VH-VL binders against f1rd40r3617to3795. Designs and how they scored, part 37

Target 1, 179 residues: f1rd40r3617to3795
Amino acid sequence: FNISVQSGYEAISQELCVVTCLKDLTSVVDIKTSSRPAMIGSLTDGSTETFWESGDEDKNKTKSITISCVKGINASYVSVHVDNSRDIGNKVTSMIFLCGKAVEDLCRIKQIDLDSRHMGWVTSELPGGDHHVIKIELKGPENTLRVRQVKVLGWKEGESIKIAGQISASVAQQKNCEA
Key: E = the ipSAE of ESMFold2; O = the ipSAE of OpenDDE; V2 = 0.75 times the mean of E and O plus 0.25 times the DockQ between their complexes.

## First folded at step 22 (VH-VL; framework fv_dusigitumab)

Design b1 (at its last look DockQ between E and O 0.73; V2 from the best seeds 0.83)
Fold by OpenDDE, look of step 22:
Structure b1 (fold): chain C 179 residues (1-179), chain A 119 residues (1-119), chain B 111 residues (1-111)
Amino acid sequence: as target 1 above (179 residues)
Amino acid sequence: QVQLVQSGAEVKKPGASVKVSCKASGYTFTSYDIHWVRQATGQGLEWMGWMNPYSGDTYYAQKFQGRVTMTRNTSISTAYMELSSLRSEDTAVYYCAREGFDYPYFDYWGQGTTVTVSS
Amino acid sequence: QSVLTQPPSVSAAPGQKVTISCSGSSSNIGDKYVHWYQQLPGTAPKLLIYDNYKRPSGIPDRFSGSKSGTSATLGITGLQTGDEADYYCGTWDSSLSAGVVFGGGTKLTVL
């Protein structure tokens, strides 16, 4: 897992740094695909060796992965893993990220063009608020395409995501000097 | 509210053509695919094909290839299905249906148009 | 003759539970979403269940959908007289000659 997310830092005291740590919410969201839903498990199994491959249902349409968050789930980031180097004939060359409260009210938040040899994670930050639906629209040069993984990071309401961070060496040193 | 309103009943002779309209309202017409499904009297549902109202792209069931044409007029949010070389077996109620979100299920249906083919 | 197989009819008394089966193959139900439609007498079909188990707004929780392997099932609990209708399963078929396919339909009679 190679997604790096910058955490928020809050200073509660001069001696303690609190870090806000996002959680992996992939297992608690609903995932829908525009074709071959039986392969959805491959998107969340934690392996880039497996994949979802689009099928006949969306052969002549834009391919999509839709993530629905249940109440109390707040998604902050969505990441998609693609391997165009391995998936010859099934390449993804465009990703559009959309989000909204409902499927009827989606807004485009990010568009990315991918190189024909792209391998790795593509991440979009999600706007704050009551965004319960995330849609990723996928396009490629062929009738079919492959996606390897999907990951959702965020936080659950009612759960603390603040953890005690390490005191920086500089702060520790300063304290020692003042003691 | 989403509505699909179809044209009235048709009576045709064998060999003739029929064109059924489906006017959509309550949503963005170009954002959802329109499918056509027919049902002969006392029989089940039979899928005919679909049309993308934005691009105009169509995909027809093999059974109707060469006889069916699906079109649209976006200015009036209306889809059309024309079936030519009509036969007695084409007697049925014809439905337009809106494709749901991101997969081919039909969340809204027209009221149906009865087409009778008789000599 | 239908690609998907349903029982022609089922019946039960008010308040009881009924199930309607939909059998297909690996080219359709096997790896695709299944949907269910209710058709009251003399009316157009209405979406009842989509994506195997999801209910549209307005559909009561008495209606449920499930899928396993190449088969799907519609469940109706607390049967009401107003549930008397024809029920159709539908999905996508990967065969070259087909796209959307329907079951033959099941007539539900409330005794």
Scores: ipSAE 0.887, ipTM 0.933, lowest interface PAE 0.6, mean pLDDT 93
Fold by ESMFold2, look of step 22:
Structure b1 (fold): chain C 179 residues (1-179), chain A 119 residues (1-119), chain B 111 residues (1-111)
Amino acid sequence: as target 1 above (179 residues)
Amino acid sequence: QVQLVQSGAEVKKPGASVKVSCKASGYTFTSYDIHWVRQATGQGLEWMGWMNPYSGDTYYAQKFQGRVTMTRNTSISTAYMELSSLRSEDTAVYYCAREGFDYPYFDYWGQGTTVTVSS
Amino acid sequence: QSVLTQPPSVSAAPGQKVTISCSGSSSNIGDKYVHWYQQLPGTAPKLLIYDNYKRPSGIPDRFSGSKSGTSATLGITGLQTGDEADYYCGTWDSSLSAGVVFGGGTKLTVL
């Protein structure tokens, strides 16, 4: 029973595995918006100077951004950038993050309220596994709202073999490293 | 299995009203908006508006504003469309359709209800 | 005249491919998702393609959708007699009278 060595190693190996596995997966996921899908490129271009603005097809409805990962894509975090200080008249004051294996099976994983001057990223950790559907429900006091960027961090099947091999060479089989 | 079953054919005189029902089954009725679409004989599809079964909120196409009313009874999973001040050009097949995931496309349709307005 | 323009008819032999175009504007196809519906004779429309290219469950991959600029295209390969139907494109239009618009329909004949 060498529990103290295992517990320290698990902490180091879990952090190393998470840090070394995480990549920007935003370009390889499917992104759907509840309106104006022609503006989706503004969510993924890496710029806080561009925006997706909701349209009239979801007027008087909850706005959403839905991210779908195919098999082999393991999303670990999703982040959403809003700027209520610039987007006067298009503010986001509520975000709900939902996750599941299909749109029919979404469960709420995070709720956050944002003040009217919020500027920056809102991040949700995702449950372990692959093949996630992530829905971000957005609300604000105006008819339309703006989101400046979306980012998905995680790892792809195949790359986990390289990182799992590194960890496995120094790890007991009791580790909870995602593959 | 999602199914939308509509009420039977109706014949009306000009100036009357008609109310068409659409009973939903196989899904949570309050989770999806219901749209109404009509089709005159030998012609294309014409959108009339949507209704949210949870809240009762509606949005009507401008052409029908003031003549159409869309309602529901959630206890029997049924949507309704009422069209008033009928004219001969309102003769058509009327469809209810379920809105798909987070966008106004129609993933399931009722069988249609023929409404004839005789002059 | 429809906001979305489709050819009134197309035809091709069994086993061949056909395409059906849908032409719109920046207030609809250029900015919004495009969907396609099949209406077999005497029946209600059925969803064939949504969100430009996605197929609902039960729609075989010989049906495809694409979009470029303000135009969308439905492709059908391996034509069968059972494909004879009217085909409609649909989308949201954000002009002065915002709402769902459909093309005028295209009658497909398998010769």
Scores: ipSAE 0.839, ipTM 0.913, lowest interface PAE 0.9, mean pLDDT 88
ESMFold2 (binder alone), look of step 22: mean pLDDT 93; pTM 0.951

Design b2 (at its last look DockQ between E and O 0.72; V2 from the best seeds 0.82)
Fold by ESMFold2, look of step 22:
Structure b2 (fold): chain C 179 residues (1-179), chain A 119 residues (1-119), chain B 111 residues (1-111)
Amino acid sequence: as target 1 above (179 residues)
Amino acid sequence: QVQLVQSGAEVKKPGASVKVSCKASGYTFTSYDIHWVRQATGQGLEWMGWMNPYSGDTYYAQKFQGRVTMTRNTSISTAYMELSSLRSEDTAVYYCAREGFDYPYFDYWGQGTTVTVSS
Amino acid sequence: QSVLTQPPSVSAAPGQKVTISCSGSSSNIGDKYVHWYQQLPGTAPKLLIYDNNKRPSGIPDRFSGSKSGTSATLGITGLQTGDEADYYCATWDSSLSAGVVFGGGTKLTVL
């Protein structure tokens, strides 16, 4: 009378274990800079040996990098690579992360201060919900600054995977996710 | 609706000054830089500079350094451009324009103010 | 005398496609975003294209922009008599007198 109990539990357990793996979405987002957009390729080429350097369009202004996502793209983290040890006259000492549904509705979500020797990635988690725009405001002690890479991590609609059972879900997350 | 409404036409003598106003509505005035652009009759557009309404900071095109002053009154959401030592070559329509998102392009423009400099 | 060079006029029949060129240098178009403005007779300029190829809300997709090297192009398809206007390209120029520069303008005639 009752083999169905085993089968029902397994089906429910598999549905409850559906997870979404974070992927590098940088190639499918739109990136705008407050100056020198010809150098945007240096932000997304996977190399920390190239850089975007701000120009005179935003001299005496806050510098920014703005990321826009089309429908179906869900950004979860944004990361920015800065190397103040190499970029002596172009340091970045402050970053403010903002997000919203549109550029006119941006809300501040995080501020990070960097010392004058910082070298590496700076990461902000993005709040859940329907945000389509992420803005990073950048400040430093000089009129120009440099950023060496930008990455966007998240997921696309339709790229979720189903993981059976509680133990296999943990293993699958490790294989399909960064860090 | 975003709107920029400018003061009326002016007739001036050479050597005088003119001050044009630009009243903003429909958005947070202090959040967007205001630019000034002029256009002589039958000619193209000429950029004059920008002003940040929050701080009052300015940046003037080199051609107008020493002759132009851009200011604001934030309590009435109004930007001003004053051009001194007027010459007949300054006869033009003067526009205020709102800077767009994080780059100097102009997403909204005032209706223009005609300034005529004649003896 | 304009830093950005545009043809002084272009014309085409209704329903046709027209392109308007804007030539600059490495200190402007080659390094910066390009924008386009439409000015109907007796009116203020209106933003048509920003950041090379983006359209503000309310601008139909028959208007398009592109950029290659030190040159930019405005494309208009399905030409209508209401498109008769002056068209200006604009960008930032980083040469000795840094600031916003406009092309000399192109008068479009729909015949």
Scores: ipSAE 0.840, ipTM 0.913, lowest interface PAE 0.9, mean pLDDT 88
Fold by OpenDDE, look of step 22:
Structure b2 (fold): chain C 179 residues (1-179), chain A 119 residues (1-119), chain B 111 residues (1-111)
Amino acid sequence: as target 1 above (179 residues)
Amino acid sequence: QVQLVQSGAEVKKPGASVKVSCKASGYTFTSYDIHWVRQATGQGLEWMGWMNPYSGDTYYAQKFQGRVTMTRNTSISTAYMELSSLRSEDTAVYYCAREGFDYPYFDYWGQGTTVTVSS
Amino acid sequence: QSVLTQPPSVSAAPGQKVTISCSGSSSNIGDKYVHWYQQLPGTAPKLLIYDNNKRPSGIPDRFSGSKSGTSATLGITGLQTGDEADYYCATWDSSLSAGVVFGGGTKLTVL
């Protein structure tokens, strides 16, 4: 699975471009759901064929997925996959992304309405900063809804996310001209 | 500091109604659901239902359907539980409790209100 | 009579470890979070463990929770006299009268 993320670029020299790449942090964050937590594994198994389906615990409430980052984890993006075309009777028509340092201090950062046939990833950029909680509030026309996957991208403190990139076209061209 | 402060003890006759109040402070009242739980003397905890203080939506345990009414006054951050057609078996300590974050666990409790039903 | 089954009582000496079991079914503990409450004599219940194994602030690490299948367990290490109380497990039950359900409670006596 590929998430289109704008990468940071740093030019160390004219000969090499260094790319800053975010990592998949989904396996190192804590995930909580407003219902049927036994199905959380389906949100992170890397398959859009499985899903989390909300249960009775939140039947008459807003459904939610909460992601908590541990110390040293810096989340930059969160992505949610839904398939309203297959999940008839369990559609998601609204997503609200909230973020904060603690569950008591969440701020709305993004709201998205989905059509009844939406299939795919919905992504929100997260504000920079130390340890934060991400909450996704989900609504649909029915009492239950389904989410297929959740993914968190970011970086770990102390780890380099800079990788050697390709030689710039301009440098390559220059070398060719000098050769 | 989150606090739930309940009204005082009540003594009622069979067939009467009782209304217990629960005043919340230290947090945004409309942001957390309020549950009611009772406990008869020497017995365990029994869940009665919950109320959304923002919308006013309620959900009651089947045992109390038709006899219990949960309401709120948002201007004073107060939740109410009214139980009608009281019986001797309704004698218990009644608790209001705040629902925790995104799941039905109770992170804060009132001090309890003793309701005694006797002829 | 309670939907969740707990032992009526457990006892141990100070410093020892005790465990309290909570047994349910697929309609409750099976796919839901389990929570634990401590009730000291003459007081309101207090949240002890939530979401199977999480401790609220102020709860010492002597208290632990776990869940497996349709059962949950509360563990208390380094037992103290102040731990003498009633302990209740709770979860959501997906029956016709869906809602929060409690265990029958376990009285812990510190010998």
Scores: ipSAE 0.867, ipTM 0.920, lowest interface PAE 0.6, mean pLDDT 92
ESMFold2 (binder alone), look of step 22: mean pLDDT 93; pTM 0.947

Design b3 (at its last look DockQ between E and O 0.70; V2 from the best seeds 0.81)
Fold by ESMFold2, look of step 22:
Structure b3 (fold): chain C 179 residues (1-179), chain A 119 residues (1-119), chain B 111 residues (1-111)
Amino acid sequence: as target 1 above (179 residues)
Amino acid sequence: QVQLVQSGAEVKKPGASVKVSCKASGYTFTSYDIHWVRQATGQGLEWMGWMNPYSGDTYYAQKFQGRVTMTRNTSISTAYMELSSLRSEDTAVYYCAREGFDYPYFDYWGQGTTVTVSS
Amino acid sequence: QSVLTQPPSVSAAPGQKVTISCSGSSSNIGDKYVHWYQQLPGTAPKLLIYDNNKRPSGIPDRFSGSKSGTSATLGITGLQTGDEADYYCGTWDSSLSAGIVFGGGTKLTVL
């Protein structure tokens, strides 16, 4: 029953302790961009030195990154890395996070404004429930903008049960995770 | 059920104009851009441009710049394409098509409107 | 002349597999999503594959799409007589006149 715990129980007190360790699910979700999808690899390569830059197919339209999860994938957080200090002609000054069961059901869950010197991650916690689509709408003062990474953290239904049992059996290999 | 229903066939003289309508149903008309694509008999597809029904903004293929005008009437969910200074090489079937989710691909097409330009 | 090159025709027997190629450049297929449209005789085009390899609802999984470099491929397995149609690739092109371009079309004949 025990995945990762900081405290135990006394001899007579016992509860089922199930802690699902959040995993990086970025490689198992589908990522769509509103332009230049050939650069999607720069969003998912784990490097803040590469970037996706929006293209001319969305120059007069909303720029977006859309993440789709297959059944059994439960996204808990989505994070977007921008660096306005390096991307001075391609800044991102606003993000709107939406989620829903399908693209037709998208509802806004978070809006954040970023200053012109922002460097780092912007994270949205995703609501519980059965959502399969996450959309990030992006705005900036220039014709194009850049995003340097995207991360999706969460857990896989069924696999979390197997991983929990397997982690318990393999105590010799300890890994840190976000609770 | 998404549908795009276009106006009927037209026969025009060279130098005239034609205006084709495209009535949308089964979805929120202002949420998706409308594109226009033509096809001459026995030929391939040729993109003409797009129009945003919410804002009225347009983007025209360079070949048609100055001759094409794309508009809409949101109260009746209808898009329009007008092509002026017609020539015989404008003889084609003209399609309206709805842009898909967040990228310019065409998930629904109208039935087509035949425009014949002849003396 | 088409910016995207497709073979003008392909043919195969019922039950067999066929592939249709679409060759472009770094300003289109190499950088953008590729889509495929089926045009049955006497009808409007219909979306068959979008965003390189995705199927809209109602399209059976015997239709598939892929791309590599500056080329894209439509695959059709288990050919049926009803698959006899023209097939077009389409994508965005960022060269001199930015906009949507189509291949010249491929006529599939099921013998």
Scores: ipSAE 0.820, ipTM 0.904, lowest interface PAE 1.0, mean pLDDT 87
Fold by OpenDDE, look of step 22:
Structure b3 (fold): chain C 179 residues (1-179), chain A 119 residues (1-119), chain B 111 residues (1-111)
Amino acid sequence: as target 1 above (179 residues)
Amino acid sequence: QVQLVQSGAEVKKPGASVKVSCKASGYTFTSYDIHWVRQATGQGLEWMGWMNPYSGDTYYAQKFQGRVTMTRNTSISTAYMELSSLRSEDTAVYYCAREGFDYPYFDYWGQGTTVTVSS
Amino acid sequence: QSVLTQPPSVSAAPGQKVTISCSGSSSNIGDKYVHWYQQLPGTAPKLLIYDNNKRPSGIPDRFSGSKSGTSATLGITGLQTGDEADYYCGTWDSSLSAGIVFGGGTKLTVL
């Protein structure tokens, strides 16, 4: 699965473009759900064919998925996949993204309404900073809802996320002209 | 500092009603559900129900349906639990407890209120 | 009579390790988070472990929680005299309309 993320570019020289690429951090973050935690594995198994379905624990409450980043993990984006076209009776019609340093200090950073037939990824950019908690609040017309996948993109401290990119077209052109 | 402070001990006759208060402080009262749990002397914990302090919605254990009423006064961050038609078996320590973050667990408890039902 | 089953009592000497079991079913522990509470004599319960294995701030790492299948376990290492208390497991039960259930409690005696 490819998530379109705007990458940072740094020009070291005229001959080479360096690209800053984010990593998939989903496997190194802690994930909690407001119900049926046994199904959390379905959120991170890389398949949109499986899902987390909310249960009785939150049947009369807002459903939520909470992501906690461990020390040294810097999350930049969070993406949630839903399929309202297949999940009839379990639709998600609202997503609220919250972020903060602790669960007690969460701030709303994004709110999205989904149509009854939405299928695909919903992504929120996260504010930069140290360790933070990400919470996704989910609402739908029914007592239960389904989420197919969750993905966290970011970088680990101490790891280089800069990769050698392609030679810029302009440099290539110049070389061709000089050759 | 999160605190739940409950009202004092009560002595009631069978058939009477008792209303216990739970004053919350140190956090936003309307942001966390309040649960009530009781414990008879020498016995285990028994969950009674919970109330959403924002909406006022209540959910009671089946055992207490028709006898228990949970309410709140948001202006003073106080939750109430009223139990009617009291019986001797209702003699217990009654606790209010705050529901934790994102899942039903109790992260803070009141000090408890002893309710004695005797003829 | 409790939906969740705990041993009535456990005992050990200071410095030793003890475990307290909590047995349930597929309608409760099976697919839900389990929590543990400590109740010192004459006091209100205190949250000890939440979400199977997480410790609230202030709870030492001597306390641990685990879950497997329809059972949960509380572990206490380096037992101290101050650990003498009643311990309760709790979770949600889908067979009930409102869902919260506790174990019968385990009395821990430090010898």
Scores: ipSAE 0.873, ipTM 0.925, lowest interface PAE 0.6, mean pLDDT 92
ESMFold2 (binder alone), look of step 22: mean pLDDT 93; pTM 0.946

Design b4 (at its last look DockQ between E and O 0.69; V2 from the best seeds 0.82)
Fold by OpenDDE, look of step 22:
Structure b4 (fold): chain C 179 residues (1-179), chain A 119 residues (1-119), chain B 111 residues (1-111)
Amino acid sequence: as target 1 above (179 residues)
Amino acid sequence: QVQLVQSGAEVKKPGASVKVSCKASGYTFTSYDIHWVRQATGQGLEWMGWMNPYSGDTYYAQKFQGRVTMTRNTSISTAYMELSSLRSEDTAVYYCAREGFDYPYFDYWGQGTTVTVSS
Amino acid sequence: QSVLTQPPSVSAAPGQKVTISCSGSSSNIGDKYVHWYQQLPGTAPKLLIYDNNKRPSGIPDRFSGSKSGTSATLGITGLQTGDEADYYCGTWDSSLSSGVVFGGGTKLTVL
């Protein structure tokens, strides 16, 4: 699975580009759903063939997935995968992304409407900062809906996310000219 | 500080109606569902239903369908539960409770309202 | 008569550990979050545990919750006299009459 994330680049020298790469933090965050929590495993199993389906607990309510980051975890992006083409009768037509330091102080950061045939990942960038809660509110035309996957990208405090990149083309060219 | 303050004790005759109020404070009233739970003397907790204070949507337990009405006045952050056609078995302490974050658990409770139904 | 089954009573001496069980079925505890409430004598219920094992602020770590299959358990360590109360488990039931359901309650006596 590939999520297109804009990476940070830092030039240490003319000879080497250092790339800052985000990590998959999905396994170290806490995930809560507004219904049928026993199916949460399907959201993080790495397969779009399984899914979380909302249940009776939120039948007449907005459905939601809540992600809580533990101390030292800095989430930068959250991605949600839905497949309205396969999930007939369980479609998601609206996603609202909220973020805050606590569940009581959530702010809307993104709203997306999905067509009835949408299949794929929906991604929201998260504001930087300390520990935060991410909530995805989900709506559809039916009483139930399905979500296939959730993914959180970010970085852990104390861990280097800088990796040695490729030599820049310009430096390579210069070396070739000097050789 | 989140608080739910309920109206005072009620004494009613069989066949009458009772309306209990629950005033919320310390949070945004329209952001959390309100549930009602009752408890007969020496008995356990019995869920009655919930009301969305923003939309006014309600869902009642089947046992109370046709007899219970849950409403709200958002201007004063107050929820109401009215129970009609009262019977002796309706004698109980009635609680309003705030639904917690994103799931039906109750993180704050009113102090309770005693309703006595006697001839 | 309650949808969820709890022992009517448990007792232990101060400092000891007690556990309170809550048994349900696949239509309730099986795939849903379980919550626990403490009710001191003459008072309203208080949230003790939510979402199977989470403690609200102010609840000491002596209280713990767990869930397995169609059963849940409340654990209390370092029992104190102030823990004497009724304890209720609660969850959502997806039966024909869908809604919140409670256990029958367990009276905890501190000897």
Scores: ipSAE 0.881, ipTM 0.929, lowest interface PAE 0.6, mean pLDDT 93
Fold by ESMFold2, look of step 22:
Structure b4 (fold): chain C 179 residues (1-179), chain A 119 residues (1-119), chain B 111 residues (1-111)
Amino acid sequence: as target 1 above (179 residues)
Amino acid sequence: QVQLVQSGAEVKKPGASVKVSCKASGYTFTSYDIHWVRQATGQGLEWMGWMNPYSGDTYYAQKFQGRVTMTRNTSISTAYMELSSLRSEDTAVYYCAREGFDYPYFDYWGQGTTVTVSS
Amino acid sequence: QSVLTQPPSVSAAPGQKVTISCSGSSSNIGDKYVHWYQQLPGTAPKLLIYDNNKRPSGIPDRFSGSKSGTSATLGITGLQTGDEADYYCGTWDSSLSSGVVFGGGTKLTVL
């Protein structure tokens, strides 16, 4: 194979196939809940059988989960698992995703309503860049609500470059995957 | 810059009422709950309750139920705490404090208002 | 506040390290975020640590917080005479009447 060097892209006699990949970054982000932070482990343990349930320190205000990424962490997607079919008294029927560089700079990027039987992941794509703060605002018809998992997918600056090959006519490209 | 500026010291007789003001500046007043905390001379901090300046909703610590009223005027970004049926044990410094991001911790405090109950 | 227990006083020499404990229960520290406030003589309290271990802007990293089980700890390294103050832990309590509770305070003497 001929491989295009990063500083001088050129057409080559063999093609390279580049696959973009994302990594699970959930273990390297900070997670804050609006209540019952002792239950945060249930959001990140990889199980949809455990849950975080909101508590009384919310004071009947909007419940939230806030995710903070340090510099060098590029979050591309955030996903939240809810199970209204199982959590009959703790449903989530509204979810708003906000993103910014600091808690003071949050802007809404997605708003979704969930039906009373929703079971599964709700995903928001995040703006490009690193060092994001992501806030997920949650509402439901009951005084408390449950969330079963949170995942953050993206890439970490300075990680190994992923290279793959593709064979075709006279044009080839190389893409780096940082995740 | 976030600031909470409270009204001046008060001297009251037992059985009277006192109303302390807390003027907020440097942030969106209706976006953060205001709490009231008092401290008797040489003693610790005692939480009195919270008020949501957007809705006007309040919650009072059990000890003060029936004697405290927390209100606001959003047009001048000012919170108020009124304590009635004053007793000598209500002699204290009264603080307003702003609730922080998405949790009831206090990131900014007023300078305090001394209330003395004697006669 | 009788709900959260702090030592009434601690002391250490300049440059040394001190820790201040805060003991509670499953209805507060065990389930909730813990915060720390510094009160210099004659002044209002000031936020020192929030959400167990986070520092607000302007608080040097020689102040630290941690939590294990139903107890929290404030750590101060490189002790300075200007650190002489009262220190309070605070948290939310859910046991009887939902609300904020404080520890009784700890007087730090630098000598």
Scores: ipSAE 0.849, ipTM 0.917, lowest interface PAE 0.8, mean pLDDT 87
ESMFold2 (binder alone), look of step 22: mean pLDDT 92; pTM 0.946

